VH-VL binders against Regulator of nonsense transcripts UPF2 (UPF2). Designs and how they scored, part 1

Scores and structures below are computed, not measured.

Target 1, 187 residues: Regulator of nonsense transcripts UPF2 (UPF2), of Arabidopsis thaliana (Mouse-ear cress) (f4iux6r469to655)
Amino acid sequence: RLLQRLPGCVSRDLIDQLTVEYCYLNSKTNRKKLVKALFNVPRTSLELLAYYSRMVATLASCMKDIPSMLVQMLEDEFNSLVHKKDQMNIETKIRNIRFIGELCKFKIVPAGLVFSCLKACLDEFTHHNIDVACNLLETCGRFLYRSPETTLRMTNMLDILMRLKNVKNLDPRQSTLVENAYYLCKP
Positions, changes and structure headers below are counted from each chain's first letter, unless a header gives other numbers; Kabat numbers aren't used for antibody chains.
ipSAE, averaged over its two directions, is called F for ESMFold2-Fast, E for ESMFold2 and O for OpenDDE. V2 adds 0.75 times the mean of E and O to 0.25 times the DockQ between the complexes of E and O.
[cut] marks letters that were taken out.
The coordinates of atoms that the task and the answers printed are left out; those that the model quotes come from them. Centres of patches stay.

## First folded at step 1 (VH-VL)

Design b10 (framework fv_ebrasodebart)
Fold by ESMFold2-Fast, scan of step 1:
Order: C-alpha cells, then structure tokens, then sequence
Structure b10 (fold): chain C 187 residues (1-187), chain A 118 residues (1-118), chain B 108 residues (1-108)
C-alpha cells in the first residue's frame, strides 16, 4: 500500500520517507507499478509533480529503469497530444508538460527533449500549444536560462516565441501568457 | 468487515437530479478512492468516474462531464454521486466501488436502482 | 477511446476448463482485471493485475495477459461459476477505466 500514500506526499520529508521505504521492496514488477502510478498522477494534482520528480531523481541512482520508463511514457504522451485540438485534452497536456519540466530540473529529462517539445509547440502555434509552451517555460525555463550549457539555446527559443507573438494576431489572454512566460525566464 | 452501503432506490422524472450516497466502513476512508460504475438493465458495466477521498480530486467519463459531480465527506466516511438533467437512458443500477492505486475495484456497494421515466 | 472485446458467451460442462478472452490495444501496456457478476448481485473482483488472485477466490481461477489479449481461465468449472464476467483495464492516456462488454458463462 505504499503507492496509496503518494497523493499525501506534499513535503520533501514525506516523499523522501516513502522513497526510502520503496527501496526495500525493489523488484521489476514493483518498479513498473511505481512508474505507472507516477505517470497516472491526476491532471488536477499539479502540486504533486515536484515531489514525484524528486522521488524519481532519488531512485535514479540505483534504479535506472524507473526514470527511463517514465520519461519514455511522457515523451510518447506529448507526441500523441501535441496535434490534438480537443478542449478535454488541455488539462492532460498541461500535466504532461509540467511533469516533463519538473523532471528536467532534476536532470532526469534531458534538456534536448524539453527543447524538442518547445519547438513542436512553436512550429504549430495554436491556442493549446501556446498554453503548453508557456507552462513548460514557467516550470523550467528559468532553470534552463540560468544554466551555461543551455542559456544560448534558451535565449534563441525565447526570441522565437516573442517574434511569433508579434507576427501572429493573438488575443489578449494569449499575448499576456507569452509575455509573462518570457519575463519569468529572462528577468 | 469492509463494507460499502448505498442509499435506496430512486424514481425520477426526466430533467430531475439524483444524488446517491455510499457509506464506507472497515477501513481508513482517506487511504483509497471511490469509483462510480453504472449498469443499464441487461447491459454491461459503464465507468462514470472516480474521486480521491484524500485530496478530493475527481476524474469523470467524458460523456458525463457537466452532468455529474462526485464528492466525499471524510467526517462520515461517505461518498456522493449527483447526476443532473436525467434522461430515460440514465435508468440503471449505480454502484460505488473502492479502488486501489492501479484503478481496480476490490469492494463494491450493493447498488442503487435509479429509474427515470416520464 | 480504448475498447476491450470479449466473446458474448462461453459454454462448458461441469468439470471442464472455461477460457474467457479480452482483447484490446491497451492490454500490452496495462494490467487486466476480472469481475464476476451473478444475477441481481454486485460485481466481485476475481483476478487483479493480470494474474493475481484475491483472498477468498478459489485456486481454480487463474489469468494471464500477453500481447493484446488477456485470458481468464476457470479449471474444473462448477455450476456456482455460472455468471457474467467482465474484464477491465486502465487507459493511462485518458485516465479512463474501460470495461469489456462482458461474457456470459453457462455451465451445462
């Protein structure tokens, strides 16, 4: 019943305690169950994503298949959703991209995947993709901007984002989202 | 020892609302979620949604979005499912069920028959 | 919009082995679960996480899941096993629970 405690882990101490307990129940089947439970975080429970990402980062040093499986599932989900226009999918898209961003801050998701996701959104600059790109930037954009290895690429992506905002006829909500995301990354 | 006890049968007119209760006992209510599943006469099982008794988070089947609301009362260990704008094709036995982290249902309530007729 | 396909009916003689299949694209990545429902009663969990049996369920119940097909197997089938059987899986991409259409098991 360790996995039923996941939604209650709303502090570093609680998630770290559960992570330590999980290490003693290590089996391939249990690792697949954990990955599935983490991946299936409710789309309304965005506050849990940072704690889940911390757990994955802690386990990554001794259980390499956990981060690998989770990252692959998230990447596959992103690719299946980026072209969908359904309004019902927006909460799932936001949960997906924010989880990717949180894992990036722990270096579980490589920066290259984050840039690929961001580019996909910028290449198809739709209402939903604007929200997705801005959520990604709010989650890990500043982290990537501050990192010497990714600062230049991040700067280039932010410039493309602002150019698209100026060229496209965005509504006031979309324009505000883009501006807020830009200045959160690049104060 | 673990039991889910549901409220009694309801007869409603089209356009009305119904609220079914599900009282849990024999376990820590907030450790598990409650899912709602309905079954029209002679038909199969249809999932309606689930609610976390810990967080209050919900997820509803797409075709019921806007008509269904699931809630819990931790102080009484009771889950509720309200269905609005009832139609004749909403006639069904409504079940609550306790779910685990992998979304399987280990214990089920006895069911509540909701009949919607003109 | 995941779909789980079950045969509508299966018939066996007492003591024979009954096999009920459940097919769907999600089963390669997701666990299968099985429920037994007798007339006028609530469903009862008989198998979970592909092949695990809950306490109180007889050993003659077993299950497997390979490729896109999950199978519930009842060995030495008894008259008391006559019921409707439903498979279930979770679609992680939509967060929806999906049930199969159900299989009526007749023991003659």
Amino acid sequence: as target 1 above (187 residues)
Amino acid sequence: QIQLVQSGAEVKKPGASVKVSCKASGYTFTDYGISWVRQAPGQGLEWMGWISAYSGDTNYAQKLQGRVTMTTDTSTSTAYMELRSLRSDDTAVYYCAKYYDSLYFDYWGQGTLVTVSS
Amino acid sequence: QAVLTQPPSVSVSPGQTASITCSGDKLGDEYAYWYQQKPGQSPVLVMYEDSKRPSGIPERFSASNSGNTATLTISGTQAMDEADYYCQAWDSSTEYVVFGGGTKLTVL
Scores: ipSAE 0.000, ipTM 0.439, lowest interface PAE 17.0, mean pLDDT 85

Design b11 (framework fv_ebrasodebart)
Fold by ESMFold2-Fast, scan of step 1:
Structure b11 (fold): chain C 187 residues (1-187), chain A 121 residues (1-121), chain B 108 residues (1-108)
Amino acid sequence: as target 1 above (187 residues)
Amino acid sequence: QIQLVQSGAEVKKPGASVKVSCKASGYTFTDYGISWVRQAPGQGLEWMGWISAYSGDTNYAQKLQGRVTMTTDTSTSTAYMELRSLRSDDTAVYYCARGIDYDSYWSFDPWGQGTLVTVSS
Amino acid sequence: QAVLTQPPSVSVSPGQTASITCSGDKLGDEYAYWYQQKPGQSPVLVMYEDSKRPSGIPERFSASNSGNTATLTISGTQAMDEADYYCQAWDSSTEYVVFGGGTKLTVL
C-alpha cells in the first residue's frame, strides 16, 4: 500500500512522488488512514517530519481535511502531555513539537498555536519543557523571527527564554540547549 | 475476549426519551469508536451515528439529528445512546458496535447483543 | 445519499453456490463489508475490505468488489448459512455508513 512507502520517503523527490499518488485517492477513509499514519510516525524517525509536512502542505490544496485533522491531533497531544509533569515520554513530546514546528514553516500550523505551545513550556520551565521549547525554536524559530508579522512576538519570547535561563540556574546541558536555540533564531 | 454488553429492553410512551448503555470489555476502550445501528421489526439495518471514545467526536445520521445524543464514560468503559421525542416508528432493536480498527467507525466487529425499545401508548 | 441495492431473496439447494450482489456508485471508491444475521441474533461480520475473511468465518465464504458491484459468494452452502445478509459501505461524501436492504438466503 501507499502507506508502506511512507517511512522510505527520505528525499523531496520520493515524498513528492508518493504525494502525487495520494492526490488521486478520493476516499475519506484513505485520507483518515493517511493522517493517522503521519501522526503515528516513530519517535526515532524525526528526519521524516520535514518530508511529511511537505506532503501535508501539498495535499492541503485539494484535501483540506488532511491538514485540519493532523493539526488537531497534534494540538490535543501537546495539551495532554505538557500538563503531565511526571511523564517519561520525552521522545513523544519532541516528536510532537518538531512536527508542529515543521508544519508551521508551511503555514499549516498557525503561528498563534506555536506561540501558545512555547508560552505553555515557558510557564512551566521544567526539564522536559526546556527540551520541548528548544526543539520548537530550533525547528521554526528563525522562520518566525524573519517573518514581519511574528518578529516582535518572537523577540519577546526569546527575551523571556534568556531571562528564565538565568533565574532558573539551569545545568550546563540545559543552558547550552537554550543558548543554541536562541542563537539559531537570532544570530 | 472482546465484548459489548447492552442494557435491557425498554418500553416507552410516545414523547418520552430512552438511554441505552453499551459496556465494553477486553480492549482499551479509548482506542476504538462505537457506532449505533437500529433495526425495526422485520426491517433492515439503519445506521444512527458514531462516537469516538478517544476524542468524544460524534457524527449522527441526518434524520436523527436533534433527537439523538451519544456519549461515553471512560471510567466505566461504557457508551450511551439517548433518543428523545420517541415515536412509534422508533420501535426497534438498538445495537452498539465497535469499529474494527483503531478509532474507525466504517465497519463493525463486534456487535452488542441488542436492546429492544418498544414505543407504544 | 448513497444507495446500496441487494436482491431481496436468494434461494439455493444444499451444497450449491450462493451468490449475493450489492450495487452502488460508492462501491467504486469504497470498501464493501458483509454481515450475516440469523433470526433473533446480532449481525456478525463475515467479510471485510472487499475480500478479507475474519478469523472464525468458514473458508466457503468469499467476496469480491469490481466496478460498482460487490459480491458475496458462499460455496457448498449449508443449512446453517440461512440468514439475512447485509452489505455495507462508507460514503465519504456524507460521512455516513450505508447498508444495503438485505438479502434473505434460503437453503432448501
Scores: ipSAE 0.021, ipTM 0.487, lowest interface PAE 4.5, mean pLDDT 88

Design b3 (framework fv_ebrasodebart)
Fold by ESMFold2-Fast, scan of step 1:
Structure b3 (fold): chain C 187 residues (1-187), chain A 120 residues (1-120), chain B 108 residues (1-108)
Amino acid sequence: as target 1 above (187 residues)
Amino acid sequence: QIQLVQSGAEVKKPGASVKVSCKASGYTFTSYGISWVRQAPGQGLEWMGWISAYNGNTNYAQKLQGRVTMTTDTSTSTAYMELRSLRSDDTAVYYCAREYLEWSDYFDYWGQGTLVTVSS
Amino acid sequence: QAVLTQPPSVSVSPGQTASITCSGDKLGDKYAYWYQQKPGQSPVLVMYQDSKRPSGIPERFSASNSGNTATLTISGTQAMDEADYYCQAWDSSTDYVVFGGGTKLTVL
């Protein structure tokens, strides 16, 4: 029944309480069930991603297979979706990239994976990939910009983003998304 | 028309330095990157590094880190590549190439090449 | 560091289809690019982002990239296509550009 309570964990206290209760479950099967439940978060429940990432970060010190399995699933999902032109995939793409970004802020997802995702979106600068890139930057861009280890690469990526915006003559919605993401990261 | 025009051939002794220039014309210089690629006689292409004419940021191939410096002069729309501590195996044709705006790390226009010969 | 492997040479008769391969681990997950270099000349971009052809390049040039192998295909090969062909990819782990060793195309 613990996993049935995941959708209701809408505060730090609630997710931390569930995380403590989950620590009593130490079988490999139960860890796989948790990862599957976290990965299958509904596309409309983006507000849960920060709490799920917090849970994963808390469990990472004791159960290293949890973050490993989740990150691999998210990376595989990103690679399968980044080239898809299907309009019905946008919510799945946004959920995927925001989860990657939230996990990056807890140092569960390495910065290199985030930069790979961002570069893939910039290389194929479609309407969906613009939304994906901007959601990634809104989620963890400022975190990466503020970190000495990633500041230079983040600055380079942001400069590329603005150059592409100017060259591609984006519509007003997409142009505004890019500008908002840029200035959120680099005031 | 878009052109990249490089400086002329150089002959250097081991231990010397060489600085090759690449003058761009026909486009907004500061909107593109410039990569440097070399080719030893009868051999393939080897990427050396990249510089942004927009912000001056550089990225150098690991093998050349510490020996190469790339710069730009926006007032003359010119990119430069300086290679220090030359060895005989640095003998090659050195190309500058324009990096495409979509940052796919590919090169749509190339200079004519500069032969650098390193011999005793 | 990523390594891209090409056959050293490919020979075809005029009018035949030439196929030049470029192999690398997970290459299909990256963009592949192709350059043509004739003796004494600079390389020329002939294919970009796996399968896109620059406006000045003949329609008989096409390409694909899947799995571990990218392929440049030249249909109805002409004598003017004799050249060295290089594949190229970007290695996201190092942020470096990598070239294949090159393939010499001979039209017999």
Scores: ipSAE 0.000, ipTM 0.453, lowest interface PAE 18.7, mean pLDDT 85

Design b5 (framework fv_ebrasodebart)
Fold by ESMFold2-Fast, scan of step 1:
Structure b5 (fold): chain C 187 residues (1-187), chain A 118 residues (1-118), chain B 108 residues (1-108)
Amino acid sequence: as target 1 above (187 residues)
Amino acid sequence: QIQLVQSGAEVKKPGASVKVSCKASGYTFTSYGISWVRQAPGQGLEWMGWISAYNGNTNYAQKLQGRVTMTTDTSTSTAYMELRSLRSDDTAVYYCARVGEDWYFDLWGQGTLVTVSS
Amino acid sequence: QAVLTQPPSVSVSPGQTASITCSGDKLGDKYAYWYQQKPGQSPVLVMYQDSKRPSGIPERFSASNSGNTATLTISGTQAMDEADYYCQAWDSSTDYVVFGGGTKLTVL
């Protein structure tokens, strides 16, 4: 019943209210059901990712297995898809990476995982991986660029991205996407 | 027996709609998508769109957006393609084809001839 | 917006090598796929992911994809290879499948 309300939580107030109600359902089975529901967010409902991440962050203080399970599932999904060239499910890759990025802003996903994802995309600079990298940067790149702990790594990754754009002679859409991502992080 | 079986030939008048079915058997339906491809008489292959049998997500060719709807029924392992506001240039053989995690089509239905005439 | 261009027809004598080209901007950055279609039949996948051959397709079939051009090569061409051949690509930037216009292979 409670989990059926998740797709309707399109404000901070609504997701916070549901989160408070969920705190009373402390069984291991209910936590696994929540993680599965959060992970299976529809690819077209990207607007929910920030709210879901907020819920996970709120629950992290008392239910440590929720963020751990979700992060593991997202990391496993990323690793299974990143090396696949021109496959269907670009939207699944975008949903995956944006969720990782949103969770990074709440410090649920460690910066090291984000850098690993970004490096994997830059190491295999396919059309899918360009979109994935740019979506990641759009979601949390500025957050990481502005942090003293991650500024240097971000600067280095952004420099690599720009060099690859220039070397690879990308089409106008991809070239513009890279430039927009770069200057969004480092104006 | 891995197979895609399509519904039979249809004759429609301009302005009508047609709904073609594609029944899958011999594999896990929800592990694949179904793409729809048509071929006008004497012409080449034209991609119409795709649907995921896993989550129902669709992507339609730009030319057909607004006129085409693709759906699946996982309980019967059947995909459907409905084309509305039919014109004479919609006369074609319509194929369903299986698509996995990569965009090649390794299993095809037998085709459904849709004739649009007045 | 991607367009794949194929020659309308290619003719070879039995036993000769047939080459069917498929041209598109930066096609080598994408996977190319090839289908064979005989009159009144559904297309059959003959090559996938640029150069991989499905089970059941003779070793006479090979393919490459680099730069702007993908090529399907049929060595020792036989009468049974007479068919229409279509190239196909997936463009992740538009999320669209694109087919070439098709090439009629005639074995003289």
Scores: ipSAE 0.000, ipTM 0.459, lowest interface PAE 14.6, mean pLDDT 86

Design b6 (framework fv_ebrasodebart)
Fold by ESMFold2-Fast, scan of step 1:
Structure b6 (fold): chain C 187 residues (1-187), chain A 119 residues (1-119), chain B 108 residues (1-108)
Amino acid sequence: as target 1 above (187 residues)
Amino acid sequence: QIQLVQSGAEVKKPGASVKVSCKASGYTFTDYGISWVRQAPGQGLEWMGWISAYSGDTNYAQKLQGRVTMTTDTSTSTAYMELRSLRSDDTAVYYCARGYSYEYYFDYWGQGTLVTVSS
Amino acid sequence: QAVLTQPPSVSVSPGQTASITCSGDKLGDEYAYWYQQKPGQSPVLVMYEDSKRPSGIPERFSASNSGNTATLTISGTQAMDEADYYCQAWDSSTEYVVFGGGTKLTVL
């Protein structure tokens, strides 16, 4: 019942209200139900990812298994998708990586997982992986670049990205995506 | 090859301090946290605390608060655990172990460092 | 003090099924993890998140967590499975890691 309100939480006030109502649910089953609802966000509803991430961050202080379950599901999904070149819809890969990026900004996803995802995309610089890497950088790249703990590693990853762009002679769309992502992180 | 290599055995007198090192290799050091777990002879595992190699944030077991300090050196990919005001009941094998900050379990362990506290 | 309670020892014959229990009120809402420790060696993670098995751990290892009791099950027990087994949970109220007292598995 309460979970039916999730797709309608299109503002900070609405998601925060729903989050407060969840704060005292102390059951693995109820928390699994919430995590599954958050994970199954439609591929067309990317605007919800920031609100869902805010909810997870708020609940993390009293329900530690919620962030753990969600992060594990997203990591498992990423690992299953990163090597599937033409077998998966690109929108599924983009939803996955953007959710990881949004959660990283709340420190729910550790920076190490984000860097592992980015490295996997750069190691196999395919058409889909370029889009995935650029979406990740557009979502949390600036956050990671501005953080003292991750600035150096972000700089190294961005340098690799630009080197691959120059060596691989990308088409204009892909080249523009890489440039936009790079300069969004390092203006 | 993921590996955690600890410093060698130490013999200390009561009241002294010991500092055990744990050198990580085969992964990006700052991506993971390091926990310290000790085991007295013939006894079970006792969690001492955890440090983020990413932020440097620490969380220490209540019993050891004020006596233990955990640090990291990212330039050498090394974690350190210093225990002060040693007593004979601090005699134990001390382990470092790698864990994700969001999951609190340990997938790789160091070989252990025996610390003997005796007069 | 131990928040998680394990039997001190369990004995089985080779090929039999060993069951090691871990009980605590925190397990009703928290995940259980299991480690194997052989004499003179470091602990090895054998099960995580109640029932998941790491790569490299044989299929004969399985686990569950129901109510306030987590159980590690080793089917077709072999001599090489002789070890101390520790359960572990994370206590959300204290933000501390807690270990069970350990169970010595003997295969004779």
Scores: ipSAE 0.014, ipTM 0.490, lowest interface PAE 6.6, mean pLDDT 87

Design b7 (framework fv_ebrasodebart)
Fold by ESMFold2-Fast, scan of step 1:
Structure b7 (fold): chain C 187 residues (1-187), chain A 122 residues (1-122), chain B 108 residues (1-108)
Amino acid sequence: as target 1 above (187 residues)
Amino acid sequence: QIQLVQSGAEVKKPGASVKVSCKASGYTFTDYGISWVRQAPGQGLEWMGWISAYSGDTNYAQKLQGRVTMTTDTSTSTAYMELRSLRSDDTAVYYCARDLFYGSGEYYMDVWGQGTLVTVSS
Amino acid sequence: QAVLTQPPSVSVSPGQTASITCSGDKLGDEYAYWYQQKPGQSPVLVMYEDSKRPSGIPERFSASNSGNTATLTISGTQAMDEADYYCQAWDSSTEYVVFGGGTKLTVL
């Protein structure tokens, strides 16, 4: 019953309340069910990703398998989709990368994984991968740029992004998308 | 066929370092992690640590922190485990094992290397 | 879960049922896994996620996990089942994999 309320948790208060209630149902089966419910968030409900990430961060202190399982599923999904150009997959790619970005801001996803995802998109600079990279930067790029431990790597990745924009002669939509992502990270 | 093939036996003096390799084949190396487990003669299994072949993130057993380093080389599908400041009680067979990773995130070891005997003696 | 406790040895006659236990605080809250190791060989996964059997493992192997005790059951035990058996669980408090001390199964 508690997992049916998950899509309705559109505030910190609501997700925190559900998190507290969930702790009373703690078992391996319930932890696995929770992870799968979080992973299967609807592609149209991107506004829930920050709340779900908050829940995972809260539970991480006492249920470490929850963040590990979720991160592993998200990384697997990214790797399976990053080379695919199907338009049917773009919403899934966006949901995937934004969830990774939100979890990074709670330090659940390590910065190294975010940089690996970004590098994969830059190494194969297709229309979809440009959208994915820009969504990732919009979600956690500023957080990584402002963090002393990742500022240098972030600066290098942003420089590569701008170089690729210039040498690949992107169309105006793509060029604007890259510029907006860049300046969102470096105001 | 899925296989993990480890480097050959080593004989080391106390205070030396040893680096064991584990070459994976028959699966996508970066889809799984590698655990390292050792077994002293006549003793049980002791978990040493784990490394992600995709991110390079590691988690080492507290007893070995500061002495162990795990790495991977994706280009050769090879995992490495280096143990420093060897003591006689580090004499053991060292195993690498594939941590199974589906989309579910469960951690367990389904495929094991043949083991590498490391003998530490004066 | 500081430690997983197994009996050091279990003996059964051929054709009889062997039962190997693994005890640890709140073990039922974590998945239990079982490995078989024959002399001079690498461990082999025989049971995963408490009660699931990998492809290639005989149906006579089964397992359960409840409360503080996980149990590996081998029905119609054969001489080829003579081995050391290790349970394994993940310790969420330390973020480490923990093995039981192992049980030597003798079929005689």
Scores: ipSAE 0.000, ipTM 0.462, lowest interface PAE 14.2, mean pLDDT 85

Design b8 (framework fv_ebrasodebart)
Fold by ESMFold2-Fast, scan of step 1:
Structure b8 (fold): chain C 187 residues (1-187), chain A 120 residues (1-120), chain B 108 residues (1-108)
Amino acid sequence: as target 1 above (187 residues)
Amino acid sequence: QIQLVQSGAEVKKPGASVKVSCKASGYTFTDYGISWVRQAPGQGLEWMGWISAYSGDTNYAQKLQGRVTMTTDTSTSTAYMELRSLRSDDTAVYYCARSWDYYEGLFDYWGQGTLVTVSS
Amino acid sequence: QAVLTQPPSVSVSPGQTASITCSGDKLGDEYAYWYQQKPGQSPVLVMYEDSKRPSGIPERFSASNSGNTATLTISGTQAMDEADYYCQAWDSSTEYVVFGGGTKLTVL
């Protein structure tokens, strides 16, 4: 199966090669199979998310149902997980939010969804949600900060993040994580 | 030069098994899959199945499920097709062909064919 | 269950245009491929992805695929083009590769 080569696509050249091979498949079933494979990427294979996002972006112009289905599945997963405090969910939450962030850099995920996710984490500022928010900012925060359409909103969100850090008296590890994410976005 | 070279002709009795080999050269073996296609005397082409040289995953035609096994040996860049419980209507020329995936169906290079005769 | 239907035989005079059809339900929603097979030889890919020609195949070969019918066209047909021609497509419902029954092209 072409999709069985996905875990081996560890470079832009390899994922672009696979994408070109997939590009002309005009089958609803094949597109659904691809979306399922991308959504179910192992929690330990986060390094592949940028390549998978590149693939989705390349296919988006010809196969609009691929990005649509994937974004909906990721949004539904985020909403189901953001209130969970269980330690066993943290790896799934990080995979989810990093994929959302990578897709945002290709303009597949709209900036509004990213801000919605970030706000949800800031509204419920738990240890897990701090990790999730910081991972999101590390993935696409600088991209959003540099874009004229989103600069003001990013500035406001980053100000809220720093305010919460100071008010909530975070432990040193969490405080450092927030500071690192903040300065990565606007050095 | 891309080439697929198959093993020689076989004569088998009903109920026996046959294993045909297909040695690839001139390309990175694990970048492609191998499809098997057979052709009975005076008949058309019939797709039998596909194997990934990358993962070893297989997809077999419904009519042959339970009787066919496809394997690869990456160290020798060789694909194999074993057909069991042979019947007289399995008499055919068996071809291997290079393909990207079972659903792509792009058979850009073919082996020379292996005649398998099943008779008493 | 999907079936690709080809005429069993097509005859043309040298220099005439040969047209070989391949019919299947919604065939135009999948890519069609064409193979040439001469007696005692392996099939050779002559057209892929509906209308594309592999390197080494003469410009006389062209193809199209729309609706329910894919067509292989050979312009200025030569004696060397005499062969069996097979169309092929992928059946998304069964996930099987399907070949047409083949067309014997005679040039006399």
Scores: ipSAE 0.014, ipTM 0.476, lowest interface PAE 7.8, mean pLDDT 87

Design b9 (framework fv_ebrasodebart)
Fold by ESMFold2-Fast, scan of step 1:
Order: sequence, then structure tokens, then C-alpha cells
Structure b9 (fold): chain C 187 residues (1-187), chain A 123 residues (1-123), chain B 108 residues (1-108)
Amino acid sequence: as target 1 above (187 residues)
Amino acid sequence: QIQLVQSGAEVKKPGASVKVSCKASGYTFTDYGISWVRQAPGQGLEWMGWISAYSGDTNYAQKLQGRVTMTTDTSTSTAYMELRSLRSDDTAVYYCARTDYEFWSGSYYFDYWGQGTLVTVSS
Amino acid sequence: QAVLTQPPSVSVSPGQTASITCSGDKLGDEYAYWYQQKPGQSPVLVMYEDSKRPSGIPERFSASNSGNTATLTISGTQAMDEADYYCQAWDSSTEYVVFGGGTKLTVL
């Protein structure tokens, strides 16, 4: 069973091999099964997200429905969770946002969606949305800052983030998280 | 009393470079960006690019990429625009303008303008 | 790659309403801004974020943005309103500022 091997793919070579083997099983039903398996990555297995994103990027050229289905599911999940203040949801929010960030680095997730997520977090600048925004920036902020198409928008967003940090008088831990995210994006 | 005061008129030969300054006063310099907009005689407004006074990051109009450099000196609240390899069609009034942007709404506009600097490129 | 189209000229009698349009695909998603420029002078912001008026701009100036067309309206137009008017938008997809070609308003 190929999908049961997904959690063990903790290297580029392992995920690439699984991706090749998956191509021999390509069908509409199997593509839906793959997308569900990728989407339901355990919230404690964040190390897998880069490899899963690599697999999606590899398959995107010949199986366009895979990236489309996954991105839609992640966007729907973000929108359902962003206003929830329940502590039980924080790990799910972090998994969601990191996956979006990893997919952004492969250009599977459009930059516009990333900026929408950042805006939502900064509009409601709670302790957990600060963690979410910082996780997103740590994952793909440097990539977006280096890209000519998004450099100006990233610069403006990072300027606003630092201003909010100063105005909101964040505690030392949160202030440090924002500073670390900022300087990770912007050398 | 927000003011942007630009350097004086320049006359240059083709192939030369020009550097125009724009000194800001009456506000916190790093809270706003500075854009440069030029206007050829009898023509409309042409955006050249933008610089963040906070970070020094820039964004230039595609047709000027490689010929234009924008910088700031926060110690003097001054922005600079250098245009290289001047051509006769670079003859224009060059304006600096304070750029007010708001990430949340996608608002980007110019609320205060310098007096303009005439740059004449002639042989 | 965005283009903003304005009529080259508009004429109006003193005391009447002047209407200046600005059309472009980006205006459906982006804010419109308006600048007034008199001969030999710098542009002056007269309207921002579609319909907002800066402090110091007369109440007779108003604006709207609907569909792909932004409109600057000057009610009770005065001789002092003679100027070139430029619309502007921000194209977030290219991160470029786009200006319209300008409209010369004549009060006669």
C-alpha cells in the first residue's frame, strides 16, 4: 500500500521514489485518495510538509487536479479556523499555514493566498494569530521577499508587522517571535 | 507643515548621469515611502519607482530597471534618485512624492509632492 | 500592463457640474485616486481611495468608482478649477503605479 509509506518519506530521495511509484497507479479515485492522505498529514508531523509539497509539485505538470484539490482544501480549512479562538485548534492552524507556505515555495499556492492569510492574522492580532503569521513568514517569507513580483508587498507587510509589534506592546516572547520572523525574511 | 524640497534644475549631455535630491520635513521620514514621477514637456505623469524610507527597499518601473537607483539618507530625511545613461527623451520635470500605503486596503497614493526638478538633456 | 483611459478634454460653463471619467480593467479591484495639476505647478491630491477628499479640498469635489470606471465630479465648477486632472491606480499584480493620460478641464 503506497499511501501508508507517506509518513516515512523523510528525504528527497524517498518522496521522489514514492512519487514515481504512484504514477503507475494514476486514476481519478487514486488522485482523490492521495490528496486526502496529503491533506490529513498529522499536525505533529510538520517535517513531512516540505516533502509532500515536493511530491505535489512533481505531479502538478501531469495531474493538475491534485494541486487544485489540495490548495482548495487548505484555503477552506484556513477560512474555517482563522476566527476560532479555541486552544485545541492551534496545532491544526500551524499545520495548515506551514503547508500553505511550503506549497507557495513551489508556486503551487499563489502568493495572493499567502498575503490574504497574513492579512487575516494581522487584522486580528491575537497571540495565536501572531504564532500563525510568524510560522508562515518563517516558511516562505524569504522566498516571497526575494521574488521581484512580491518584494514590495512583502516589504510593506513586514513594515506593518513591526509597527503593530511596537504599538501592541507584545510580551517578550511574542516580540522575539515577530523580530525573528522579520529578520529571517529580510537579511 | 509637510514639505518635500527638491534640488535645482540640471542640464546634462546625453550619456551623463543626474542625481536629484528630495528633502522631507514635517513628518516622521521612515513612516512613508517616496516615489519618483516624471513629466516630459507637454506630456502626462510617468511613475519611475518607489523606495521605502524605513527599509531602503525599492521597486522600479520596468523600462527604467538598470538605469535608475533610488536611495535614502534617514539622518537627513533625504531621498535621492539617480538616472544614468541619459537620453534626450529623459528631458522632464522630476517629482518626488510622499507615498502613503496601507497594506489592509491595498491603498497606494501620493499625498504631498515636491516642487519638481527640471532635467534637460541636450547636446 | 494596466491602462487607464481618460478623455483628453472636458469643457463646462462656470457653476455647472464637470464629470471626468477614468476607465480600466484594474479599477474593478483597485482604488482610484485623482490629482489636479495647474500649469507650472506640482500635482495636488484631490481625491483618494475612490471617494475620499483630503483636508483642504473643497466640498464641490467628489468621486466614485463603479465597475471599471472611476469618475471625478466637480459641482459648481469655478474658473480656478481649470487644470489637468490625472487618475491613478495601483496594479497589485505587477506592483506598478498607473496614471491615466490626463484630462484638460476648461471652464468657459
Scores: ipSAE 0.000, ipTM 0.462, lowest interface PAE 19.2, mean pLDDT 86

